# Ledger of designs, part 11: VH-VL binders against Stromal cell-derived factor 2-like protein (SDF2)

Target 1, 181 residues: Stromal cell-derived factor 2-like protein (SDF2), of Arabidopsis thaliana (Mouse-ear cress) (q93ze8)
Amino acid sequence: VEITYGSAIKLMHEKTKFRLHSHDVPYGSGSGQQSVTGFPGVVDSNSYWIVKPVPGTTEKQGDAVKSGATIRLQHMKTRKWLHSHLHASPISGNLEVSCFGDDTNSDTGDHWKLIIEGSGKTWKQDQRVRLQHIDTSGYLHSHDKKYQRIAGGQQEVCGIREKKADNIWLAAEGVYLPLNE

## First folded at step 19 (VH-VL; from x4 with heavy chain T100N)

Design a3
Fold by OpenDDE, look of step 20:
Structure a3 (fold): chain C 181 residues (1-181), chain A 119 residues (1-119), chain B 112 residues (1-112)
Amino acid sequence: as target 1 above (181 residues)
Amino acid sequence: EVQLVESGGDLVQPGRSLRLSCAASGFTFSNYWMSWVRQAPGKGLEWVANIKQEGSEKYYPDSVKGRFTISRDNAKNSLYLQMNSLRVEDTALYYCARENDLDYGMDVWGQGTLVTVSS
Amino acid sequence: DVLMTQSPLSLPVTPGEPASISCRSSQSIVHSEGYTYLEWYLQKPGQSPQLLIYRVSNRFSGVPDRFSGSGSGTDFTLKISRVEAEDVGVYYCMQGTHWPYTFGQGTKVEIK
């Protein structure tokens, strides 16, 4: 199945099987923005992300997402954008990944380069990909370090400039819009 | 503005019951654990209870177990503390506080409501 | 229950001078996963408590950098590099690793 702009998808961390997650709880340090974590449950409404083009580009809803394309991911429920910057992540001290802005507020910190592993040209479900933050060059990253004070063991999601196995994500569950002919 | 407002504090005799309420506003209430913390006059802080987002988990210290019940109504953005078999030593200012799932503790507190238990 | 013991209980400080508060737990408050949930709270006169430090050494958002937390195992310290008038109040350590949560007795910081 092709992943097209406008599709609502869950991104699954390949190594841990956790899904990219966010909800209206700010970080207690760093940017203080809405937090992004890895969620262990398959069924979770806070793990859907809408694939969006960068403003000013020609891509539109229903278009295929090409390898090398710069995209934005909007959290479906809170309407904030997957974001990163130079603040330290809470657990590992890597690059903080957060949710920022809204439907009318976005910046270059919301831009991610889609990198398909292998020879694939367009993004597909269950395909191994990396998301590299444009401004920081950090890859969307997760690991087995978790928030565990009172939570259900959500993983830290952060950015790291080193290309590692922990940078691999797959589009898993989702609502995929038809491909434009 | 993020805010917690406690209510229900009163003067009661030992053995009586009282129900405290905490009204939350300015944030997604259902995303947080919630705690009650009390402070006797001129004394320190004592944790009283907390409850998970959906109410599936509740925790108490031995000092209030069996007598106090924490509950919540996420539709009403409200936290409650049912206090039964009240004792003189339960006299305190009772705070509600917001807890998070990001390991940084109780970051928002109300102004408290005063419970006085006296014969 | 984990007993949290603070020292000193009263700490008069000259403005601009440093302050240090100790907090000791009766047992280890290291979580099974290796994290330590030691928090510091400040209650200013006539106000509700406010979070200063979490997980031993992390400053909560908005907390000035003159505040710092340190420690491990059972021994923890809150330091104020330069005490200001607005820092007056009672400081509490709290462990959140084991049920039930337990607070220290509080340390009253006041200006000389």
Scores: ipSAE 0.865, ipTM 0.929, lowest interface PAE 0.6, mean pLDDT 96
Fold by OpenDDE, look of step 19:
Structure a3 (fold): chain C 181 residues (1-181), chain A 119 residues (1-119), chain B 112 residues (1-112)
Amino acid sequence: as target 1 above (181 residues)
Amino acid sequence: EVQLVESGGDLVQPGRSLRLSCAASGFTFSNYWMSWVRQAPGKGLEWVANIKQEGSEKYYPDSVKGRFTISRDNAKNSLYLQMNSLRVEDTALYYCARENDLDYGMDVWGQGTLVTVSS
Amino acid sequence: DVLMTQSPLSLPVTPGEPASISCRSSQSIVHSEGYTYLEWYLQKPGQSPQLLIYRVSNRFSGVPDRFSGSGSGTDFTLKISRVEAEDVGVYYCMQGTHWPYTFGQGTKVEIK
């Protein structure tokens, strides 16, 4: 199945199987923005992300997402954008990944380069990909370090400039819009 | 603005019951664990209870276990503390506090409501 | 229950001078996953408590860098590099690793 702009997808961390997750809980450090974590459950309404083009581009809903394309991911429930910057992440001290803005407020910190592993030209479900933050060059990253104070068990999601196995994500569950002919 | 406002504090005799309320605003209440913390006049802080987001877990210290019940109504953005069999030593300013489950702790506190238990 | 013991209980300080508060736990407050949930709270006169430090050494948002937390196992310290008038109040350590949460007795920081 092709992943098209406008599709609502869950991104699964390949190594841990946790899904990219966010909800209206701010970091108490760094940017103070809405937090982004890894969630272990498959069923979770807070793990859907809408694939969006960068403003000013010709890409539209239903278009395939090409390898090398710069995209934005909007959290479906909170309408904030997957974001990163130079603030330190809470656990590992890597690059903080957060949710920023809203339907009418976005900046270059919301821009991620889609990198398909292998020879694939367009993004597909269950395909190994990396998301590299444009401004920081950090790859969307996760690991076994978790928030554990009160039973969360959620993984830290952060940015790291080193290309590692822990940077690999797959589009898993989702509502995929049909491909434009 | 993120805010917690406690209410329900009163003067009561030992053995009586009292129900405290905490009204939350400015944030998604259902995303947080919530705690009650009390402070006797001129004394330190004592954790009283907390409750998970959906209310499926509740925890108490032995000092109030069996007498106090924490609950919440997420639809009303409200936290409650039912206090039964009140004792003189339960006299305190009772704070509600938001717990951030990203390992931060109690990051938002109310102004407290005063409970006085006296014969 | 984990007993949290602070020292000193009263700490008069001259503005501009450093301050140090100790907090000891009666047992280890290291979580099974390796994290230590030791927090510091400040209650300024006539105000509600406010979070200063989480996980031993991390400053909460808005907390000045003159505040620092350190320690491990059962021994923890809060330091103020240079005390300001606005730092007056009662400081509490709290462990959030074990049920029930437990606070120290509090340390009253005052200006001499």
Scores: ipSAE 0.815, ipTM 0.915, lowest interface PAE 0.6, mean pLDDT 96
Fold by ESMFold2, look of step 20:
Structure a3 (fold): chain C 181 residues (1-181), chain A 119 residues (1-119), chain B 112 residues (1-112)
Amino acid sequence: as target 1 above (181 residues)
Amino acid sequence: EVQLVESGGDLVQPGRSLRLSCAASGFTFSNYWMSWVRQAPGKGLEWVANIKQEGSEKYYPDSVKGRFTISRDNAKNSLYLQMNSLRVEDTALYYCARENDLDYGMDVWGQGTLVTVSS
Amino acid sequence: DVLMTQSPLSLPVTPGEPASISCRSSQSIVHSEGYTYLEWYLQKPGQSPQLLIYRVSNRFSGVPDRFSGSGSGTDFTLKISRVEAEDVGVYYCMQGTHWPYTFGQGTKVEIK
């Protein structure tokens, strides 16, 4: 199934099967921005991300997302953008990944390059992809390092400039808008 | 501004019950675990209870287990502590505190409400 | 229950000088994956406790860099590199690794 602009999707970390998650809990370190983590469960309303183009482009709802495109990912419930910067992530000290802005406020820290592994020209469900942050060059990354002081253990999500197996994500569950004619 | 405000502390006799409240504002209450911590006059801190975001898990030390019940109403941004079978040694200033799921510990505290248990 | 023991219990200080507080646990508070949920809290006179240090050595947001934490296993230390007058109060260590959470008995820091 084709991922189009406007689709609301869950992004699953390939190795650990945790889904990209956010909610209104700011980091108590680094930027203080809204936290982004990996969530262990499939049933989670805070794991939906809306695929959006960068402002000033001609892409519209229902258009396919091409390999190499620069995109934004909006957290569905909080309306903030998946974001990164040079602040340190809480567990590993890598590039912090956060949510920032709102429906009317976005900056270049919200821009991610879609890199499709393997063949194909457009982004499809269950396809192996990387998301490389434009400003920092960090790949969206997760790993088996958990926040465990409180039960349930969510995983740290961060940016890593080195290309690693732990930067592979799959578009999993979601509402996939039909491809434009 | 992020704020926690406790209320309901009173002077009561041993064996009686009391219910404490904590009003939260300035943050999304339902996203956080909440705790009660007490401090007897002139003494140190003692953790008393905590409760998960949706209320499904609650934890207590043995000193209060079976007598105290923590609860929450996320629609009212409120945390509660029902204290039954009160003892003189339960006399303390009771704080509510916010915990998060990012391992920072108790990052926001209220001002406390005083419970005095005396014959 | 994990017993947390602080030393000293009273710490007279001169402003501008370093200070050090020890905290020992009755058993390891290292989580099975290697992280240690040892926190330091400060209660200034007439105020509620405030978080200073989490996971042994990390300063919480807004905490001055003169505060540092260290240690491993069962032995932990809070250091203040240059004590300021505003640093007076009671310092508590707390372990959050094992249920129930437990605090040390407190170290009162006061100006000589």
Scores: ipSAE 0.665, ipTM 0.875, lowest interface PAE 1.5, mean pLDDT 93
Fold by OpenDDE, fold request of step 21:
Structure a3 (fold): chain C 181 residues (1-181), chain A 119 residues (1-119), chain B 112 residues (1-112)
Amino acid sequence: as target 1 above (181 residues)
Amino acid sequence: EVQLVESGGDLVQPGRSLRLSCAASGFTFSNYWMSWVRQAPGKGLEWVANIKQEGSEKYYPDSVKGRFTISRDNAKNSLYLQMNSLRVEDTALYYCARENDLDYGMDVWGQGTLVTVSS
Amino acid sequence: DVLMTQSPLSLPVTPGEPASISCRSSQSIVHSEGYTYLEWYLQKPGQSPQLLIYRVSNRFSGVPDRFSGSGSGTDFTLKISRVEAEDVGVYYCMQGTHWPYTFGQGTKVEIK
């Protein structure tokens, strides 16, 4: 299935199978912005992200997402954008990944380059991809380091500049909009 | 603004019951564990209870177990502490506190409500 | 229950001078996953407690750099590199690894 702009998707971390997750709980360090974690459950309304184009571009809802494209991911429930910056992530001290802004507030920190592994030209479900943050060059990253005090073992999600196996994500569950004819 | 406001503190005799409330505002209450922590006059802090987001888990120290019950109403953004069989040693300022589940701890505290148990 | 023992209980400090508070647990407070949930709280006079340090050595948002936490296993320390007037209050360590949560007795930091 083709991933199109406007699609609501869950991003699954390839190695751990955790889904990219967020809800209205701010970091108590770094940016203080809404946190982003890896969630182990498949059924979770807080793990949907809407694929959005960068403002000023020609891409629109229903268009295919090309490899190399700069995209934004908007958290479906909180309407905040997947974001990163130079703040240290809470557990590993890597680049913090957070949720920022709203429907009317976005900046370049919300920009992620989609990199499709292999020879694929457009983004598809279950396709191995990396998301590289434009401003920091950090790849969306996760690992087995978890919040364990009372969080039930959610994984840290962060940015790391090194290309690693732990940078691979797949569009898993979701509502995929049809491709524009 | 993130805020917790406790209420319900009163002067009561030993053996009586009292129910404390904590009103949360400025954040998504249902996303957090919540705790009660008390402080006897001139003394230190003592954890009293906490409750998971959906109320499925509750924990107490032995000092209050069987007498106190923590509960919450997420629709009302409210945390409660039902205190039964009150003792003189339960006299304290009772704080509600938000527990940030990103391993931070109790990152937001209310102003406290005073419970005095005296014969 | 894990007993948390702070020392000293009273700490008069000259402004600009460093302060150090010890917190020792009666048993290890290392979580099975390897993390240590030792927190430091400050209660300024007439105020509610506020979080300073989490997981032994991490400053909570807004906490000045002059505060630092360290330690491992059962021995922990909070340091203030240069005490300021606004640092006056009672400092509590707390372990959040084992049920029930337990606090130290508190250390009252005062300005000489």
Scores: ipSAE 0.907, ipTM 0.950, lowest interface PAE 0.5, mean pLDDT 96

## First folded at step 20 (VH-VL; from z1 with light chain H58Y)

Design b1
Fold by ESMFold2, last read:
Order: C-alpha cells, then structure tokens, then sequence
Structure b1 (fold): chain C 181 residues (1-181), chain A 119 residues (1-119), chain B 112 residues (1-112)
C-alpha cells in the first residue's frame, strides 16, 4: 500500500515498536515546544501524522511520496508540524524533536527528507525508512530510554546525525489516501 | 496563563470531613497527572496524593491512605481531595500541583487552601 | 519511606556570595532505568513552591543559570553561585524515585 500525500499514518519505531506520539504537553526544557515521544500502545489517537508536501512544490494530494522527497508531517489532533532544532532533548541531550506551528504557520524546521531503505522508489506501508531533518541533518531517532518518574512509559524521541538501527521507522496503521493515478 | 486555584479549605473539628477543589486553566488538564501537597503551619512540604490523567491510578502515603480520596473531572478541568476522619495533624495549607509526564516533577503549583482541624 | 535530610536548615547569606545546600537520602534514589529523580523547589516568602532543578542537575525552564544541582546516589547539592535578594526563601529537595515522594525539611536562605 502506497503512502500518498494526505495519508494519516502511525510511524512505528522498528526496534521498540513504539509509535510516534504527541499531544499538548510542552517541553519544560529546550524549546518549550510541544513534546514528541514514543507511545507504547497501538491504540492511540495522538499517534496519527498527516503526510504533507513542502509548500510551493508540485506534489498534490494522492501523489506517491518518492524516495528522497522533502516532506512535512502534521500531527492530526493538534495540527502542529513535526519539527526539530539544536535544542537538547530531555533525557539524552540529543537534538530535540518537537511539534511546532499550526495549519497556517510552518517553517523550514518542519522539513524532513524521506530515505527509503533498500531499492524502493516510493514509500509503502511497512517499508523501512528514515526521516532526516533538513536544517539539522538529524535522523528521527528513538531508543529504550523512557520517561519513568510517573508510570507512563513513553519513550524519548530525538534527532541523531549518525545512521543507526534506532532511526528506522515504518508506516504502520493509518488511513491511506488512494493513489491518484 | 497556566493556573491552579484551590478552594474548600475551612476550620473543622476532628473526625469531620472536608472536600477540596482545584480549578485548572491555561493548559490541557487531561494530559497531566495531578497531585496534592500539604504544608503544616511553619513546617515543610508533604506529598499526600496523586492521580493519573484518566483517574485510573491513585497513590497515597500511609499517613492519609484510607481517609483521603483524590479524584478528578476532566470535563470541568477540576481536581478534588475528599478528606474524611480529619485529625489535628491534617492541619495544613493544601496545594494542588501538576506533575509532568516528561519527568520534570511538579512544575505548576496553586496558591493553596488552608485546612484547620481543631476542637 | 526515604528520609531526605537537608543541611543546613538555616543559611544566612550575604548578597553576591555563593550558597550551598546539602541534601542526603536514607537510601539510593537511583531509579531502575538509571536516572535519579531528585528535584529542588524554592518557596519564596508568601509564595507557593516553584520547581528549580529536576533530575539532579537540570534547570527547569526560566530558572537562572546561577542555580546548579549536582550529586549522585544519596548525596546531592544545590549551589547558588551569586545569591541575589530575590533568592531568599525556603529550599526543599524532593525524591520522586520511590513511593511515597518525600521532601527534605527545607533550608531557609535569608539575607544577613
């Protein structure tokens, strides 16, 4: 199943099976922007991300997402964009990953390069991919470091500039907008 | 602005009950664990309860377990503490506090409501 | 329960000078994943407590960099590099690693 612009998907961290998650809980460190974490459950309304093109490009809803494309990921419930910058993440001190902006407010910190592992030309469900942040060069990354002070077990999500096994993600559950052609 | 406002503190006799309320504003209340912390006059801080986002988990120290019940109503952005069988040693200023799931601790506090238990 | 013991309990200071507050726990407060949930709170006169430091050494948002935390295991320290008049109040350490959460007795910092 093709991932198209307009699809609402969950992104699963391959090694830990946690889904990329956000909600209205700002970081108390770093940028103060909305937090992004890994969520342990598969049923979570805050794990949906809408695949969007960068403004001013030729891509339209229903188009396949090509290997190497620069994309944005909009958090479905809060309408904020998956974002990164040079602030430190709370647990590991790596590149902070946050949500920023809204439907009308986006900047280049919301831009991610899709890198498909293997020989695929377009992004498909359950395909191994990396997301490399354009401005910082950091790969969307997670690890088995959890927020544990109060029992919730959400996992830190951050950016790391090196390719590692822990920056592989899969488009898992979702509502996949049908391919245009 | 993020605010917590406690109410319901009063002067009561030992053995009686009292219900405290905490009104939350300026943040998504349902996303946070909430706590009650008390401070006896001229004394230090003592944690007395907390409650998970959806209310399914609640924790208490032995000093209040079985007598105090924390609860919340997410539709009303409100936190409650039902205090039964009050004792003189429960006399304190009672704060509500927000606990952050990202391990920052108690990052927002109210101004407190005074409970005095005296015969 | 984990007993948190602060020293000193009263700390008169001269503005512009450093201050140091010790906090000792009766047992290790290192959590199973290896992090230590030791926090410092300041209660200014007539105010509610406010979070200063989380996880031993990290400043919460908006906390001036003259505040620093350190320590490990059972021994922790809060330092103020140059005390200002606005820093007066009672400082509490708290462990959030073990149920129930417990606070130190408080250290009252006041201008000489």
Amino acid sequence: as target 1 above (181 residues)
Amino acid sequence: EVQLVESGGDLVQPGRSLRLSCAASGFTFSNYWMSWVRQAPGKGLEWVANIKQEGSEKYYPDSVKGRFTISRDNAKNSLYLQMNSLRVEDTALYYCARENELDYGMDVWGQGTLVTVSS
Amino acid sequence: DVLMTQSPLSLPVTPGEPASISCRSSQSIVHSEGYTYLEWYLQKPGQSPQLLIYRVSYRFSGVPDRFSGSGSGTDFTLKISRVEAEDVGVYYCMQGTHWPYTFGQGTKVEIK
Scores: ipSAE 0.668, ipTM 0.877, lowest interface PAE 1.5, mean pLDDT 93
Fold by OpenDDE, last read:
Structure b1 (fold): chain C 181 residues (1-181), chain A 119 residues (1-119), chain B 112 residues (1-112)
Amino acid sequence: as target 1 above (181 residues)
Amino acid sequence: EVQLVESGGDLVQPGRSLRLSCAASGFTFSNYWMSWVRQAPGKGLEWVANIKQEGSEKYYPDSVKGRFTISRDNAKNSLYLQMNSLRVEDTALYYCARENELDYGMDVWGQGTLVTVSS
Amino acid sequence: DVLMTQSPLSLPVTPGEPASISCRSSQSIVHSEGYTYLEWYLQKPGQSPQLLIYRVSYRFSGVPDRFSGSGSGTDFTLKISRVEAEDVGVYYCMQGTHWPYTFGQGTKVEIK
């Protein structure tokens, strides 16, 4: 199944199987923006992200997402954009990944380059991909380090400039819009 | 504005019961653990209880276990503390506080509600 | 229960001078996963407590950089590089690693 602009998808971390997650809880340090974590549950309404084009581009809803394309991911529930910057992430001290802005407020910190592993040219479900942050060059990254203070054990999601196995994500569950002819 | 407002504090005799409430506003209440922390007059802070987002987990210190019950109603953005078999040493200002699952502690506190247990 | 012991209990400070508060736990408060959940709270006169430091050394958002936390195992320290008038109040350490949560006795910081 093709991942098209406008599709709502869950991104699953390949190694841990946790889904990219966010909800209305700010980081306690760094940017203080809405936090982004890895969530172990498969059924979770806070793990849907809408694939959006960068403003000023010709891409539109229903278009295929090409390898090398710069995209934005909007959290479906809170309408904030997947974001990164030079703040330190809480656990590993890597690059903080957060949610920023809203439907009318976005900046270059919301821009991610889609990199498809292998020979694929367009993004598809269950395809191994990396998302590289444009401004910081950090790859969307996760690992087995978790927030453990109380209960839940959500994974840290951060950015790291090194290309590693822990940078691989797959579009898993989702609502995929039809491909434009 | 993020806010917690406690209520229900009163003067009661030992052995009586009292129910405290905490009204949350300005944030998604159901995303957080919630705690009660008390402070006896002129004394330090003592953790009293906390509860998970959906109420599936509750924790208490031995000082109140079996007498106090924490609960919540996410639809009403409310936290409660049912206090039974009250003792003089339960006299304190009772705070509700917000807890998160991002490894930092109680970042939002209410103004407190005063519970006085006296013969 | 983990006993948290602060020292000193009273700390008069001249504005602009540094302050240091010690907090010791009766046992290790290192979580099984390797994290240490030691927090510092400040209660200003007539106000509710507020979070300053979490996980030993992480400054909560909005907290001035003159505040710093350090330590490991059972020995922890809160430092104020230069005390301001607004820093007056009672400081509490708290461990969140073991049930139940336990606070130190509090350290009253006052201006001389």
Scores: ipSAE 0.917, ipTM 0.950, lowest interface PAE 0.5, mean pLDDT 96
Fold by OpenDDE, look of step 20:
Structure b1 (fold): chain C 181 residues (1-181), chain A 119 residues (1-119), chain B 112 residues (1-112)
Amino acid sequence: as target 1 above (181 residues)
Amino acid sequence: EVQLVESGGDLVQPGRSLRLSCAASGFTFSNYWMSWVRQAPGKGLEWVANIKQEGSEKYYPDSVKGRFTISRDNAKNSLYLQMNSLRVEDTALYYCARENELDYGMDVWGQGTLVTVSS
Amino acid sequence: DVLMTQSPLSLPVTPGEPASISCRSSQSIVHSEGYTYLEWYLQKPGQSPQLLIYRVSYRFSGVPDRFSGSGSGTDFTLKISRVEAEDVGVYYCMQGTHWPYTFGQGTKVEIK
């Protein structure tokens, strides 16, 4: 199945199987913006992300997402954008990944380069990919370091400039819009 | 503005019951654990209870276990503390406080409501 | 229950000078996953408590960098590099690793 712009997808961390997650809980450090974590459960409404083009580009809903394309991921429920910057992440001290803005407020910190592993030209479900933050060059990253106070084990999601196995994500569950003919 | 407002504090005799309320505003209440913390006049802080987001978990110290019950109504953005079999040593300013799942503690506190237990 | 013991209980400080508060736990407050949930709270006169430090050494948002937390195992310290008038109040350590949460007795910081 092709991942098209406008599709609502869950991104699964390949190594840990956690899904990229966010909800209206701000970080207690760094930017103070809405937090992004890895969620262990498969069923979770706070783990859907809408694939969006960068404003001013020609891509539109239903278009395939090409390898090398710069995209935005909008959290479906809070309408904030997957974001990163130079603030330190709360557990590992890597690059903080957060949610920022809204339907009318976005900046270049919301831009991620989609990199397909292998020879694939367009993004597909269950395909190994990396998301590299444009401004910081950090890859969307997660690991087995977790928040453990009372809530029981959401993973830290952060940015790291080193290309590692922990940078690999897969589009898993989702509502995939048909490919434009 | 993120805010917690306690209410329900009163003067009561030992053995009586009292129900405290905490009204939350300015944030998604259901995303947070919530705690009650009390402070006797001129004394330090004592944790009283907390409750998970959906109310599936509740925790108490032995000092109030069996007498106090924490609950919440997420639809009303409200936290409650039912206090039964009140004792003189339960006299305190009772704070509600917001907890979170990101390991950084109780980051929002109300102004407290005063409970006085006296014969 | 984990007993949290603070020292000193009263700390008069001259503005501009450093302050140090100790907090000891009766047992280890290291979580099974390896993290230590030791927090510091400040209650200014006539106000509600406010979070200063979490997980031993992390400053909460908005907390000035003159505040620092350190320690491990059972021994923890809060330091103020240069005390200001606005830092007056009672400081509490709290362990959030074991049920029930337990606070230290509090340390009253005053200006000389």
Scores: ipSAE 0.712, ipTM 0.893, lowest interface PAE 0.8, mean pLDDT 95
Fold by OpenDDE, fold request of step 21:
Structure b1 (fold): chain C 181 residues (1-181), chain A 119 residues (1-119), chain B 112 residues (1-112)
Amino acid sequence: as target 1 above (181 residues)
Amino acid sequence: EVQLVESGGDLVQPGRSLRLSCAASGFTFSNYWMSWVRQAPGKGLEWVANIKQEGSEKYYPDSVKGRFTISRDNAKNSLYLQMNSLRVEDTALYYCARENELDYGMDVWGQGTLVTVSS
Amino acid sequence: DVLMTQSPLSLPVTPGEPASISCRSSQSIVHSEGYTYLEWYLQKPGQSPQLLIYRVSYRFSGVPDRFSGSGSGTDFTLKISRVEAEDVGVYYCMQGTHWPYTFGQGTKVEIK
């Protein structure tokens, strides 16, 4: 199944099977922006992200997402953009990943390069991919370090410049819009 | 603006009951664990209770277990503390505080409501 | 219950001088998963408590760099590199690793 712009998807961390998650809980350090974590549950309404093009580009809803394309991911519920910057992440001290802005507020910190592993040209469900942050060059990353005081073991999600196995994500559950013909 | 406002504090006799309320505003209340912490006049802080986001878990110290009940109404952005069988030593300023699940702790506190238990 | 013991209980400080507060737990407050949930709170005169430090050594948002936390296992320290007038108040350590949460007695920091 093709992932098209406008599709609402869950991104699953390949190694841990946790889903990319966010809700209205701000970091108490770094940017102070809305937090992003890895959520262990499969059923979670706060783990949907809408694939969006960068403003000023020709891509539109229903178009295929090409390898190498710069995209934005918008959190479905809070309407904020997956974001990164040079602030330190809370647990590992890597690059902080957060949610920023809204439907009318976005910046280059919301830009991620889609990198498809293998020979695939367009993004598909269950396909191994990396998301590399444009401004920091950090890959969307997760690991076994977790928030554990009262958070039920949610994973830290951060950015790291090293290309590693822990940078691999797959589009799992979601609502995939039909491909434009 | 993120804010917690406690209410319900009163002067009561030992053995009586009292219900405290905490009104939350400026944030998504249902995303947070919530705590009650009390401070006797001129004394230190004592944790009283906390409750998980959906109310499925509640915890108490032995000093109030069996007498106090924490609860919440997420639709009303409200936290409650039902206090039964009140004792003189329960006299304190009672704070509500939100707990940030990202391992930070109690990152927002109210101004407190005064409970006085006296014969 | 985990007993948290602070020392000193009263700490008069000259402005510009450093301050150090000790907090000891009666048992390890390292979580089974490896992290230590030791927090420091400040209650300024006439105000509600406010979070300063979490997880032993991390400053909460808005907390000045002159505050630092350290320690491990059962021995923890809060340091203020240069005390300012606005730092006056009662400092509490708290462990959030074991139920129930428990606070230290508090350390009153005041200007000489």
Scores: ipSAE 0.902, ipTM 0.943, lowest interface PAE 0.5, mean pLDDT 96

